# Designs tried in a protein design chat: VHH binders against Formin-H (forH). Part 60

Target 1, 361 residues: Formin-H (forH), of Dictyostelium discoideum (Social amoeba) (q54n00r34to394)
Amino acid sequence: VSLNEIIDLDREFELLLDKLAIEDPIKRKQMQSLPDISKRTLLEQNKADIYRTVKHKGPIESFADVKSVISSINTKHVPIDIIKTLRIHLNTADRDWIQSFLDNDGVQPILNILKRLERNKNRKRKEHSILQWECTRCIAALMKIKIGMEYIASFPQTTNLMVLCLDTPLIKAKTLVLELLAAIAVTDRGHGAVLTSMIYHKEVKKEITRYFNLVQSLKIEKNAEYLTTCMSFINCIISSPSDLPSRIEIRKAFLNLKILKYIENLRADYNEDKNLLTQLDVFEEELSTDEQLNSQQGTQIGIEDLFSQISSRVTGTPSQQELITLMTHFQRMSSSNLGLGVWTLYNALANQLEDELKIHP
Key: E = the ipSAE of ESMFold2; O = the ipSAE of OpenDDE; V2 = 0.75 times the mean of E and O plus 0.25 times the DockQ between their complexes.

## First folded at step 24 (VHH; framework vhh_sonelokimab_d1)

Design f08 (from o08 with Y54W R57K; at its last fold request DockQ between E and O 0.53; V2 from the best seeds 0.00; counts 0 for: pae E 3.1 > 2, grease 24.6 > 24.2)
Fold by ESMFold2, fold request of step 25:
Structure f08 (fold): chain B 361 residues (1-361), chain A 124 residues (1-124)
Amino acid sequence: as target 1 above (361 residues)
Amino acid sequence: DVQLVESGGGLVQPGGSLRLSCAASGFTFSDYWVGWFRQAPGKEREFIGAISGWEGKEWYADSEKGRFTISRDNSKNTLYLQMNSLRPEDTAVYYCAADKLVGYSLRSYDYEYWGQGTLVTVSS
């Protein structure tokens, strides 16, 4: 047993004593004197419960009941302080608590707040934006663990309501939403959801073309962190597909919106912002690379594939020796100073032969 | 003050056709997604199809493609469901629903406004 393992056991056991509310110094000393085997047995019996207690020990004393928490946010009006408290708790809760929160549809009340904010225009804009920001921070907290990320990426309406928050005047909320959407877009199940949500945004906001407001924001907004995040999001949704046709299709929407002009202006206006310039470079370099790959696919049947097809037909037949002789001629002449002229002559002779065979079978 | 009123339900023979109407008032179609659901006895409400408000795009549940057609008449502010090749399994109460923000969701939970429903019975 290493010294580090002994220190870890003692730390875990102290957490158990805290969870059990054993505060009496005499009782704590008695429990601390137990054999290591007994300590491990008690830890195993209480393992899930001790981690839950540790993750709840901040200012929130009774956040253990998931259904009670969800009930407190599932009302017509939710005070901002309750949402802030939820955000803090979601950042510190253990995996089991988060799983229970997801299983009891805890995300839906958060989305209902965002939905009501889109419908209700009688509130002060600052209060509206702060609630949007805190709700997106709750979603961000859920996304920090794998089960939360996977749930958010597939939960109905989540990415839809997130993209509607892009119209907020609060720049830090816009920036956070784009960061979260990019994180969703790199997941297997989330990329399509994010693309579909941008269509949804077009419908709800009555954009003439998808992504119009997003691209326009590159001119309107003056915050370098936002601009960097916006370009990073755009790069992310374009580059996530592994297949060239998908990347070309997604990129086409941005090219049709003249994004290259916006990039040119951003380079001029932010010529010393290395983070933004890096994202601008990524867009243009990926465009150039994919254009080159697209051109090369026009000559896709390669010499190796053709040779394999020919070899398969002649191997094991009398023609095999004639093919070897012909390839030896090609090998010898491939180093000729006539260059392309050799291959042009071979092709001309082959075409003439094929024409003669059509006339005189 | 959004209001939806379904009509056109009734008794239909198997293999027959029926056209349901949903008259809408208190809103402009271009602001709402409008769709059809049905609920058979003892079952949950089932999405049939919808039309987007802004662009008028139709979409349908996979199980209903080919037999049911959704359309609308903007001059009458009315949504239609044309049902063909009806079977006894299509017997249900049919509802229209509307929402400003539902998008392409198939969930009845996401729709805010509902009509009273109209009964369709398919039987010999």
Scores: ipSAE 0.408, ipTM 0.766, lowest interface PAE 3.1, mean pLDDT 82
Fold by OpenDDE, fold request of step 25:
Structure f08 (fold): chain B 361 residues (1-361), chain A 124 residues (1-124)
Amino acid sequence: as target 1 above (361 residues)
Amino acid sequence: DVQLVESGGGLVQPGGSLRLSCAASGFTFSDYWVGWFRQAPGKEREFIGAISGWEGKEWYADSEKGRFTISRDNSKNTLYLQMNSLRPEDTAVYYCAADKLVGYSLRSYDYEYWGQGTLVTVSS
């Protein structure tokens, strides 16, 4: 590493500390003593200049004492600078400090901030969004270690408040929340928590159907990273259960929301985005796999479910009219023995077609 | 000003029934989760049940399932608690509570608004 590179890193890091309003000399010294790799990580995490509009200077805080930190954030009015400092500290703190923070109920004040922000959502939207994001980043920092992840996943209020943050106008914040929820969803205990929170979301946001707003975001949002993260989250919550019926049930909710149509559109519009395409492939492959498994296990798929599956695949395609035509023919069939004969002929024809397709793929 | 006012409490014999009401004012009632708590003398406040604002889904403490029924009328800004087969152990001050974001919490301190309570005495 050249001397010039070192000088540049130190300079940039000092500017970052200023930007974050880290004024405590003790804290600054501690931060300056961090390894270069840690400094670079912090710089990368703070490249986005979203704080220019927030002119709030908080009091100088010492973060050496866990109880003092918790007391400082357990107030009705918490300066954003304190939360920023907390975020930084949580990312660099040792396991013992984090454990102590959790043991002293340090997460609750953060949740209280999020709750207050949600209650007052119509006031100072931009500033509130930034504070909400910083709180979310604190949660993210805690989730980097196993004890933090377990704590967050086991506390329903946390995931409930996280899902409400999905309505933020900050694309980075939305993306982060989805990433965190996906991470929680792949844990045994966390999967149920996330599903419950999505029900909670439906209630609070007055959705007609669970996941409605999420699926609509696939239609309206243009940010490729966000879309990828959305699909990743969806894939995680569907694929996490080990039992086939659970996966089918969860997926059915998305299929009913016409997610396949949106997937088709995304493939067309983002044909060069490898990450997004990967997630789309995962969704389709898992769907196919589970359908095959379901057919093998002799689970009598109800006629209604079969129709729903067929309808979901054909709706919005040129084949939709063909399906309607077929259904019209079926409607005209009698339930007599003659009708049974007609059904038998249809099945024979279908089998013949399948055989031909096997020969000429 | 936000107000929750409980009514319908009183003296009832064992095995009797009572219907409590909670009248809400000063906020959009339909947007809130609302629930019932009770506190017996010398005991902690305990969760009875609650009902959601959007779907109107109700849930209960395990100890009260089947005997108590919670309902709401958003057009009247009123929460109800139907209590059947009352027992002396049900003697308590009954409180209604409201919160916009509380979800499925059983903890009293998660609710933002509270009524003054109504006394229910079950005695022969």
Scores: ipSAE 0.840, ipTM 0.936, lowest interface PAE 0.6, mean pLDDT 87
ESMFold2, look of step 24: ipSAE 0.401; ipTM 0.764
ESMFold2 (binder alone), look of step 24: mean pLDDT 77; pTM 0.793
OpenDDE, look of step 24: ipSAE 0.721; ipTM 0.891
ESMFold2, fold request of step 25: ipSAE 0.316, 0.392; ipTM 0.727, 0.760
ESMFold2 (binder alone), fold request of step 25: mean pLDDT 78, 77, 78; pTM 0.807, 0.801, 0.803
OpenDDE, fold request of step 25: ipSAE 0.839, 0.836; ipTM 0.936, 0.935

